# Designs tried in a protein design chat: VHH binders against Putative pumilio homolog 16 (APUM16). Part 38

Target 1, 332 residues: Putative pumilio homolog 16 (APUM16), of Arabidopsis thaliana (Mouse-ear cress) (q9fie9)
Amino acid sequence: MANNNSFSMSTMFNTIQEILNEEPLTVPSPPSRGGYSLFHIRKAEMDIQRIFNFMTGSEDLKDDISVLDTGTLMWMASLMTSDCDYFMVITTNKNGSKTLQKLMGMSDDMDVFFFEAIMRLFIHVMTDKYASYVTIQGMRVFQQDKRELMYDQILRYACFLAGDQYGCIALNEIITDLDDPYYRDQLLDIVANNALLLSNDAYGNFVVQHVLKLRDSRCTRNIADKLCGYCVELSFKKYGSYIVERLLEAGDVPMATVVLDLLACKTEMLIRLARSEYGNFVVCKALELTNEILTADLFYGLVNRLMPYRHLLHRSPRSKIATILDSMSVPN
Key: E = the ipSAE of ESMFold2; O = the ipSAE of OpenDDE; V2 = 0.75 times the mean of E and O plus 0.25 times the DockQ between their complexes.

## First folded at step 25 (VHH; framework vhh_6fv0_2)

Design bb4 (from aa1 with S35T; at its last look DockQ between E and O 0.46; V2 from the best seeds 0.00; counts 0 for: pae E 2.1 > 2)
Fold by OpenDDE, look of step 25:
Structure bb4 (fold): chain B 332 residues (1-332), chain A 123 residues (1-123)
Amino acid sequence: as target 1 above (332 residues)
Amino acid sequence: QVQLQESGGGLVQPGGSLRLSCAASGFTFSDHWMTWVRQAPEKGLEWVSTISGSGGYTSYKDSVKGRFTVSRDNAKNTLYLQMNSLKPEDAAQYYCAKDSFYSDSTRYPFDYRGQGTQVTVSS
């Protein structure tokens, strides 16, 4: 009994939230680097451990940040970023990440350390569940020159990040937070240009969906163009179907693009889609959205193609399509 | 010149195990983070696992956590990926990649990778 849990967009967001709310992975022990590691110096070890405890401790301890002098904070920042292993251990910790985010923006001088560390480990940070938020925070609080450099990296690795489990989340957040039209548009263009690839990817599809939700007309149109001819295939897939549904809802041009694909495919394929687990929603939505005077041609096109097979569609337990067809007289 | 040579791929049944190796030369191996990436047919390059220069830090894609283990022998300039409980979705060309963050001004993470080794998982 395949629990037909209608994977709604809400479910996706919830799943993402659930992923975000999952218990922090066991914090790896501070790495013991060979000979030159700060970890080999006892005093340094104590300091490192203290800082780690401070950074990864409970939120209650965070109030203590306010009592630390600038020199101490600078020293801490320097120490935390002096070793990539150590930095990653802190940043990949849920509390550590949060604490770092709080420290960021307190001082431009301190931010230099964080910026350098992030840039040095950019992909590693961006593809981590918690560390990615440090980058996001940097994009919010760092000086413009640093942000621009970070944007350049994001653009460079956008497709890679989009295909990553946590990178896609971070990327979506960044896209949402972007207030610079230049970088935003470039990022949207990258997503749009790679829409087919991303739509077929387990994580990339979330980025495409997210971008479509932004309702950028140019981007949406570009995505529609790139997915033209592939909408039927995508509609057989769980996440692909969501993308196609979003296109149907995005406006006349994207809707027409999808519907034309549905009309252009082989009848057998269309019927198969209409009866499929996910495709039935796409076809149903297409019918619902085209059932208007201005799009009557599209609507009747679909109806005419589907009508001869209505008996097959009635055998599908939840076929809203059959209901729609029964209610409609096909104009000769 | 940076050289990376992957080996250890092959055909395994679901639930089987493989151990991939990557021989590195042309750079100070211990100074660089190393990454395993994979590419399945008609899919993009995806990150699998990373290990720091010292080996003190490791990270994994969630889908491989608990099944894959990355390690390195700096004395042998060799990177390893122990893959247990292999699944059909793990089938891909696996590449060893040298992180470029430490030496490359462009900071492109996977500029240096080998020819790859093919992992096939089939019953």
Scores: ipSAE 0.443, ipTM 0.773, lowest interface PAE 1.4, mean pLDDT 86
Fold by ESMFold2, look of step 25:
Structure bb4 (fold): chain B 332 residues (1-332), chain A 123 residues (1-123)
Amino acid sequence: as target 1 above (332 residues)
Amino acid sequence: QVQLQESGGGLVQPGGSLRLSCAASGFTFSDHWMTWVRQAPEKGLEWVSTISGSGGYTSYKDSVKGRFTVSRDNAKNTLYLQMNSLKPEDAAQYYCAKDSFYSDSTRYPFDYRGQGTQVTVSS
């Protein structure tokens, strides 16, 4: 049943046109006993139900949005944004989100309705799996003055969004799409300034990883600076160890920052780290990446501290550290 | 001015149920979206559920969907959270919060002010 809760295109078009062309009552009604109110409410709810069905129906029916006249589309935009609950039900629906994204950018006047609804409900839209992409689309197609106000909200709530299961995904998409260096640099600075807290978070660590993958030299240096002195602590932790591995891979300066933190702790602590559930992978990657002539001081710094305890490291069969050390233990 | 008072917490076995209440005063309750947040020991503040002013829209953190139900009684200025099939990971101090998008200088969108109510899940 390809057309279960959806009308055919011709039926949908006629239904929408009838809803939008219907005239309100022109004469006063008798004093209400609730029956008149309920009759009027039923009619309005049926109209909005038809709009809901159109917005949330299959993509096949939405391919023909361009055939609807501007007055019809403007009235639909007004109705779907007139009530916060109706807007949220449409935008959090997978198909409703996609349809709304197609309507955005078609008319600056229509976009005012969408913009105002998004801003009114910003946090709720940005933390939803589907509705967050309506905001992302607005940042792509709205006029500059609207986009600037949306960036201000992103900057204000960046850390909150980064800690949310869907907000972190939406935030990463916005970071990828951001072209304006004024807002981009501020957003990257917020992530870097909060890097320690975010790196320990189940969702925030993905935002830190994402900005490191941008290979923005200033942002990467700022993150490394904020995490300097914390790399050992982070490496004991599930989410923190991901970030330390990404820093090791991010360039020579971040790699050196991590390795110098490892070398600065007591040998006892380094061995505990090398044997730990998450830290063993960090130490192994540090050895692998520093095993070059230009980083020989870092490499042998690690080897010299680990080598006397090689016997303890053999008890960690998931780790290649002992194997690496065995290849370096040649007598003279 | 704004007052939020949580109640209904307690000790429950895994799989048990609790119903939390939040009495609200000092603002027009029906005009504001309400939220439940929680904080476990050694953990940050975690969003749980939100309900619109009318009650027509609700949303839940994925880990509680199907187990928790948020509701409100606008005549009594009271917010509720029905928690079923409770798990040890649900143990936390639970707070109700008013929306605060434009009147608060903090970067957190929910205004929680009550003492909270403790939910403990143990054998």
Scores: ipSAE 0.518, ipTM 0.805, lowest interface PAE 2.1, mean pLDDT 82
ESMFold2 (binder alone), look of step 25: mean pLDDT 79; pTM 0.816

Design bb5 (from aa1 with S59N; at its last look DockQ between E and O 0.42; V2 from the best seeds 0.00; counts 0 for: pae E 2.1 > 2)
Fold by ESMFold2, look of step 25:
Structure bb5 (fold): chain B 332 residues (1-332), chain A 123 residues (1-123)
Amino acid sequence: as target 1 above (332 residues)
Amino acid sequence: QVQLQESGGGLVQPGGSLRLSCAASGFTFSDHWMSWVRQAPEKGLEWVSTISGSGGYTNYKDSVKGRFTVSRDNAKNTLYLQMNSLKPEDAAQYYCAKDSFYSDSTRYPFDYRGQGTQVTVSS
């Protein structure tokens, strides 16, 4: 998974150096030419180029940041959050994101700078591969009042984030980490209430899949209710079929909802689904799961619709449906 | 009060190029991050690209990286999108948008108010 960030680091550094060179700066020479440690550089002598080099440098080359004095750390936090471009360049760098995460939580006063920068740029940090983890770290280490404001933004933009290639990953990490029932239940409800839209989205389907893996019974029932009437359509699709299979496995009520949806379509459509690349797995799983005494009406509902076309189903060499139907036939 | 006026769309062959412009007024243009969003018929809005207020940071949807270039001229209050190597899937109404934090039923983070400009790609 390569980093596809189109922002050029050299272009950004050239632009920043042009701005800095507009006026003379008094900066003493560093004590050595190598290394990215700020250990020996006085706070007043720091500039944005040195901060960029320190923040984005290899983790193998960095000193323990906990040894830096508080004044230097506060100056660094203030400077790197003073300009939106500075903050984005640092946080969208893999090492910059990791280093910033180490600085977060060290001081509540320092965290104000990071919180304000994150909130000002919330959508842009949350849709970046690396910067989104700075926000996730803030939710782990910031004071509760800051975390609550961040969750309010996540709830507000959840569907937008779910539709983004990196936002969906970050949103899933947040869903996994979220222990506060007030925010957790609201976020799960937003995903469930938008389940059809998200299930048909190139990235949003991964959020629906993730939420179903949590096995939250209320959320799963809500998703099943919102997808009722659409399970056949979804089952023709690669990711939609996976979501429908997870609903079939989730308990008697979601299973019944799916199977009744399958039975509600015309037999021609059900046969097309049973022979399709993805839908055959849904129909097969529905047969397997309803083949019990308490669901016999659902099972035989499916069998009665499929059995007359058993020979057509045998033409599908990857399908297990015909084998299940054959086990019910009276041999000659 | 905020006004955004898109132009530069048209009909182009696959592989062709277009340059979109957006004239902005009613706000301090250089203070705001700007984005391009697009909408194909019967589809929702899709984010395409973003540029920071100074122009120092740009970002693109992966499907357009290397083909599209966003830029701005803060002296002229104008946002641009250079679109090269156009594909049929790029056909849409294109809108420029200001970053926005506001309530609506979609909870969408971009404020687009212009008429948009149509890009059509035909074989």
Scores: ipSAE 0.514, ipTM 0.787, lowest interface PAE 2.1, mean pLDDT 82
Fold by OpenDDE, look of step 25:
Structure bb5 (fold): chain B 332 residues (1-332), chain A 123 residues (1-123)
Amino acid sequence: as target 1 above (332 residues)
Amino acid sequence: QVQLQESGGGLVQPGGSLRLSCAASGFTFSDHWMSWVRQAPEKGLEWVSTISGSGGYTNYKDSVKGRFTVSRDNAKNTLYLQMNSLKPEDAAQYYCAKDSFYSDSTRYPFDYRGQGTQVTVSS
């Protein structure tokens, strides 16, 4: 019973959203600070626990942030960021992350602590389900000099992040939020330059898809160029097929790139693709989008190649391709 | 020079358990975050778990959560991965990795790794 779950882009987003909404099963306990006298340890432990409880408590406690004086907030920020383990325990907590995001931007002095902590733990923070949002918030509210340093790290680790389960989500959010053309373009270039690698990656493909959805003409063209010659192979794959479909929809040049790949491959391969689980959608979309006066050559090219095998295509359940072929007379 | 030596791999049946060890030398072990990564045939390097220098923070790939436990003995300069309820999809070469992104801007996070230990899961 082939679960025909038509993986639509909507399903992907829903899945991502589901992943985002799934609560972590185990919340790590706040670490005990070593090296302080027993009394200092107890007080420090109490403070650590109190802060943790405050940070990870229910949203209703958020109103309490407004009543805290600047000195207290600074002290809290200092304490939370003084230990990497402690910082991670808070930031990886769903509520903790949210609370931190609220604290960020309240004071430049306080933001220094958060910035330093994020930078020290940059990869760990960015690859975490909830902690990554702290970085995203930093990118929104921190001073420009701090943001630039963070951008540099993002650029440095862009491909790594793209290939990570949560890093890819964070990266997509950052790409979306970027208002600096310089950094945005660089990031898009990295994605485009690595489009083949990312498209074949379990998580990287989401980044490529996301970037294509942004409809940046330069980036899209670059991606098309990098994927030229690989569109057929990608189309056999679930997420690859989505990427190829997005290219088909992106404009004349990307469409032509894809269609030319389809036309250049061996007939056997094309037929196999047309009958494949995911490739059939690509071929169908290619036919649908090329069935225009200006792209008639591409359309008939596909039709001519597919027509002799229409009997095979009719055997495929729900084959829209066969229907299209039946409706068309191939010009001699 | 950073040296990492993995051990403890082997053949197990589905549902079985293994405990991997990694002996570390050439750096201050307690000062560095450590990770386990794995590579299955025809697949890329995959992150599995991370543990902080003190051991106070741990993280896991979702697919191994509840089944795998990372720990460390800083006195012995040894990293561990307890793997329970092993599945066929867990079969891979497992590597111990020292985080590199703190000290070397030219390296990726898992570039410092050992030779690995093979984990095979088959009935």
Scores: ipSAE 0.591, ipTM 0.846, lowest interface PAE 0.8, mean pLDDT 87
ESMFold2 (binder alone), look of step 25: mean pLDDT 80; pTM 0.822

Design bb6 (from aa1 with S103E D104G; at its last look DockQ between E and O 0.39; V2 from the best seeds 0.50)
Fold by ESMFold2, look of step 25:
Structure bb6 (fold): chain B 332 residues (1-332), chain A 123 residues (1-123)
Amino acid sequence: as target 1 above (332 residues)
Amino acid sequence: QVQLQESGGGLVQPGGSLRLSCAASGFTFSDHWMSWVRQAPEKGLEWVSTISGSGGYTSYKDSVKGRFTVSRDNAKNTLYLQMNSLKPEDAAQYYCAKDSFYEGSTRYPFDYRGQGTQVTVSS
């Protein structure tokens, strides 16, 4: 189902045949960098059906790109990007995406066609399992002027992409690969400023987790600030608990922020958290980290709240917290 | 101005079917890609499906693929969503939306301005 996207091969074939029966189209010349380029199109040998078959062919097709002349490749690029439906059908196909990625970067003039198609369809490309890697490839191989325009779109729609099942994966790869500090810092700031919304999202939490793994001090502090007051709520949730654990591990200030949130809630709530499916790991890690860093005020704050209830914690399925408390329970 | 009017929601049993409609006006319908988005209680807005202006390309969120079918009638300026094998997790307010990301006016890429239509799946 990797490239089905609910579009059937029969429907696609009929659509392509209908288009091929229409009057012939002319394609515009690509922009010329040196003023010498006359776009050469061998239209008779590369109809849209042949382009589709070439682009979506098997894995051994990857060796055949080198035998096509530049004029044929330019005509191919022009025709497959001339209609939004052609482009999307090709790029959302697993092999079509891989083949297009190989064509990208071969010629700046050819890349104009790919860039314009990607930008016209940006949201639909970025949220597809396979087509999103065409955009990622463009950000690796396109000229800087094109890449900057793509970064502007990434910044604009970052929160939407983060909430998408495939958009979040593509966004994380872009965050990892982004080497321009100006755009990287802005993207990190957008993720941090929206950290609570994203942390409560089935896909956005993976973006917050990824950003925390970068160990960027400013971004980590911003995330901790935005999540302050919500760490207990998040710790009851599967993905929210992962984010809180990452904050606990991120440094003294984020760790203190989380522990102070835990200490600020009512004791009954803290015990419910300590006995919960996901929150027990957060409380356990908070105890371990505050004991290992000589943060005795935070450590004993937690111990003082938990110790009277250690009998309830022993009956928890995870009971690791109770074991920690027991190692401390022999006063004389 | 752009107007979108959703209809066809209702209460249905698990495994049941509904057909949503969206009447569009104030723009050239056939020139625009259309999507269905939904919002469940205590959840953010979730993209469900997209259809190209011609109808030649469609896409679906993985969780609805095989159960939902998006279609359009450009002569009637109407967008449809056929929903089969409905599950409790499909219960939401459903909105039709027009692509707007190329306009650059907001940080959400779709223009969903109708009242929506409620889908409820009980028992």
Scores: ipSAE 0.753, ipTM 0.910, lowest interface PAE 1.0, mean pLDDT 83
Fold by OpenDDE, look of step 26:
Structure bb6 (fold): chain B 332 residues (1-332), chain A 123 residues (1-123)
Amino acid sequence: as target 1 above (332 residues)
Amino acid sequence: QVQLQESGGGLVQPGGSLRLSCAASGFTFSDHWMSWVRQAPEKGLEWVSTISGSGGYTSYKDSVKGRFTVSRDNAKNTLYLQMNSLKPEDAAQYYCAKDSFYEGSTRYPFDYRGQGTQVTVSS
């Protein structure tokens, strides 16, 4: 029955303030043997504050870490990870995060403490601006067994992380750093399977874009499949248009998928897209990339649909589409 | 059975303030991290704030930092969200959510959420 005495930092601060406000306590007679003397508690509190100051202090302290003996480092690691609130306060601090990252990998024994803390607070750490880098560093320096467990958590919460402001950044870094094909493929599959949702998300779209930049043919194809029928809609959006452009550039199959969507939509929608702020780039890219012998059918399909409305397209500032169409109307 | 009941929502003008409450039962409240999440019309569920079991750690969505304050009274099994300087973009159904992360649970980030309370921000 482990009495999870949730040591609250707030309680600690309040207690410290109370202690500071207390008049000089007359030295009470040495309490008998058994009770953890107020002195030990004070010492512990002082140590906690010292560690915090050390961890969150300026970069000039970098040289100081190298001077600390292994025992002290182990003690510090233990203390920092003994309380979840305390750990979070340190890890979410910009300097604290950096210092932790430096400590990680110095010793396998120390890494156990960090690993356990990260795992216990996995989502909280991964969705924080600075703390997420601690996890990323763990994924780099921890032993394989610990990394695998972390991967399992990442996979489990991949979609959640992708939709988070800082989680998406961490996820992209992890995807980039992944050297294990098994975990990498699984993560890519998750992204691909949820491509429509993520593409429409304020943060998830960055993950989809990132994955497409990796040029994994399987993943890209899967994403194309999932976005089939939605490319026109996505192309009206700023980040959606980037995704669709990436698909156009990814190869014949993804390109065809996008172009077929453009060909299948209503004419009014296509013209609207071609004149839109972001969609015009998509349509232009589609025309440029299909203007080859092997994809001539797609190209002419687009041209034929757009040509009757070329006058509208000329009114759009900087319309490359109109230029392409004009080049086709010149009777040899 | 875990129960979460949100209250305190309402209609406010831009720049106004609201205080949301969430009454919790059916679990040891102090042992669990709690979160506020919200869902605006035609938008997905988004995280707003989290507070640790003891209340010693709090986190906020960037867009609400400095305006919102999460707190808890463990003696009353109640979670709070003080919302100041409300903006139209803050209008949403707000939910109290029980986090599963503190205990190392392998479950979804939010095991339980209440029925929610509506926050409307309009002139």
Scores: ipSAE 0.428, ipTM 0.767, lowest interface PAE 1.5, mean pLDDT 86
ESMFold2 (binder alone), look of step 25: mean pLDDT 80; pTM 0.818
OpenDDE, look of step 25: ipSAE 0.000; ipTM 0.229
ESMFold2, look of step 26: ipSAE 0.637; ipTM 0.858
ESMFold2 (binder alone), look of step 26: mean pLDDT 80; pTM 0.821

## First folded at step 26 (VHH; framework vhh_6fv0_2)

Design cc1 (from bb6 with Y57W; at its last fold request DockQ between E and O 0.33; V2 from the best seeds 0.48)
Fold by OpenDDE, look of step 26:
Structure cc1 (fold): chain B 332 residues (1-332), chain A 123 residues (1-123)
Amino acid sequence: as target 1 above (332 residues)
Amino acid sequence: QVQLQESGGGLVQPGGSLRLSCAASGFTFSDHWMSWVRQAPEKGLEWVSTISGSGGWTSYKDSVKGRFTVSRDNAKNTLYLQMNSLKPEDAAQYYCAKDSFYEGSTRYPFDYRGQGTQVTVSS
């Protein structure tokens, strides 16, 4: 029954203020041993502020970390992680985050404190602009057992993180750094399985794009499968179009998936797409990539559908599609 | 049983202000981090703000920074969200959510949420 005495800095400050407002009752000198004298509390407060200033101070102070003894560093680590609010204040600070990253990996004993703090505040840390880098650094420098536990959390919250402004960046970095096939594959599977949702998300789309850049054939195929039937719709969107273009470039199977969607949609929709701000690039790329002997059926399928409307496509000043179609209409 | 009840939503003009409240019961309110989340039509659930148990730490979505303020009264078991300079894109159903991370629970970041309160921003 671990009495999680939520020691908050605010409680400490309130208690100190209450103590300071109490008139010094001449209480007889209690026996010497156990009472944290007001002096100790003040010293602790001063220490907290000093640590904060040190952690959040200018880069010039960073050289001073190397001169600190192990005991001092351990004490600092302990104090910084003893309160969740205090830890978050430091980690969410740009300089504080950087300083923490430098401290991480210096000692396994110290890393325990950082690990515990990160795990307790995992989502809060991972979704913060600067604090997320502390977690990333932990994934690099912590012992294997701690990294595995962190991976488990990442997997658990992968979709949530992908949809977050800063979480998606952290997630992409973690995916890139992952050298364990087991965890990497699981994470890729989560992204692939949720590809449609993520592709339509303001931040999730970056994760899908990033994963496609890794050129994992299994993952790419899975993504293609999940986006089957939705490629046309995605192609009208800025980031969606990038995803679809990457699928076209990923290989025969993903390419075919996209092209088949283009062929299956209504003619009006296809023409609209071909003339759209982002979709025109998708259609153009599809034509360019299918113009091969082995995919000639797909190519001619597209050409045949687009050719009757080539006059509309010529009105788009930047359309390479019209040029491709014109090259096909030359009577031998 | 954990209960969360949101209130304070309504119709406002762009640039207007609202103050949301969330009454909490069934748990030690001060021991839990609390969050506001919102869901707009045809959009997914979106995180808006978080406040620590003591209220000593707060965080905000970038799009609401400087406009929204989260606060809490632990004596009243109530969470607040002051929303100023409201924009049409802020229109959503707003939910208060109990955060599981303060107690070290690694389950879902939001174990419980209320029924929500509707915020409409229209000119």
Scores: ipSAE 0.509, ipTM 0.804, lowest interface PAE 1.2, mean pLDDT 86
Fold by ESMFold2, fold request of step 27:
Structure cc1 (fold): chain B 332 residues (1-332), chain A 123 residues (1-123)
Amino acid sequence: as target 1 above (332 residues)
Amino acid sequence: QVQLQESGGGLVQPGGSLRLSCAASGFTFSDHWMSWVRQAPEKGLEWVSTISGSGGWTSYKDSVKGRFTVSRDNAKNTLYLQMNSLKPEDAAQYYCAKDSFYEGSTRYPFDYRGQGTQVTVSS
């Protein structure tokens, strides 16, 4: 949805021309708290308001950007990054984020301003609905030395970001785009090493699920290993049950790991799981996936533990487990 | 050395209000962005709100937006959190925190070295 502010191309061109006529091409000073800066504060506040309106007001800013010369763009980049509040107000606006993403990568000199602002505010940018995409764009278009510093911050705070409503989405976008094996493997290892904590988190579970969808055999095996012994506990929980279901679907070794974990618990606990709000889906999936010739020992391990309690499982709402067991026990 | 001292917690009924305070010392308060984080029993730390050094930019976790207001008084080196319409889900130990992610000292981006203040919501 477009911003609700009124903006016109005529107004935008007049605003830009006024900026060019008022001062030469230069890097503006940051806002000052000193009294001697009162004149510059008033001018800078007017100029930043014009830049804010430009950055946030256009639904089709691509054409407008192509008309501006390099000097004007450099001046805008310098002023909007000169103060942390200016930068955050612009980047957390939906259109401001989109416009900034279009500016990034156009010039290495301009990118220095954006990079330094992003790094100063990294956590606050990465946890914002719109500003996080500015950082993602930087990782796509910045020079390698800048991208490496950004990946170092991602690696350091990956667990924190994964637990954030918007940070988890941004982190998943970064994981999708990441093709450098050095950083990719480290990031996947951090997710795997924290898989239990993340799988129990309202937002972190989406990161674990996303990593499992990459179908990286080493990472999937590492996650299964870290969750071994916890699959029953996880399966009682809304978010944990999703992760266990994804492990069941992820390949023969992860599936076997989960099913053996289910079989290792006491029968009382397995029945409680099979009757539970979320765990019934895990047990049902395990039965469905192991019902093959090559996994018959796992399948019948589950069936033999569940069959004596078939009548209790029929009393569970919306459970397919009882139906599967009926097909095994009732002669036609 | 950075010192952060939280106060203003207590027991309140659902729908009630509390105002938390955090006295800061050992650093230039106005140069640093400040946050409130909270921890319920058996849970990890949860970010609640952030305010810029000048106070010109604020952000809130969606679940508290419209109910909580973060503010600061840079002359008094004090951070505040006004909590209105409190819910049982808001019960936690509340900490004020200074940004520390640019320091690289921990894997958590905020420095919450205070003792915190307990908010309890009766039911």
Scores: ipSAE 0.645, ipTM 0.867, lowest interface PAE 1.4, mean pLDDT 83
ESMFold2, look of step 26: ipSAE 0.627; ipTM 0.858
ESMFold2 (binder alone), look of step 26: mean pLDDT 79; pTM 0.812
ESMFold2, fold request of step 27: ipSAE 0.457, 0.416; ipTM 0.778, 0.745
ESMFold2 (binder alone), fold request of step 27: mean pLDDT 80, 79, 79; pTM 0.816, 0.809, 0.814
OpenDDE, fold request of step 27: ipSAE 0.403, 0.394, 0.418; ipTM 0.760, 0.754, 0.763

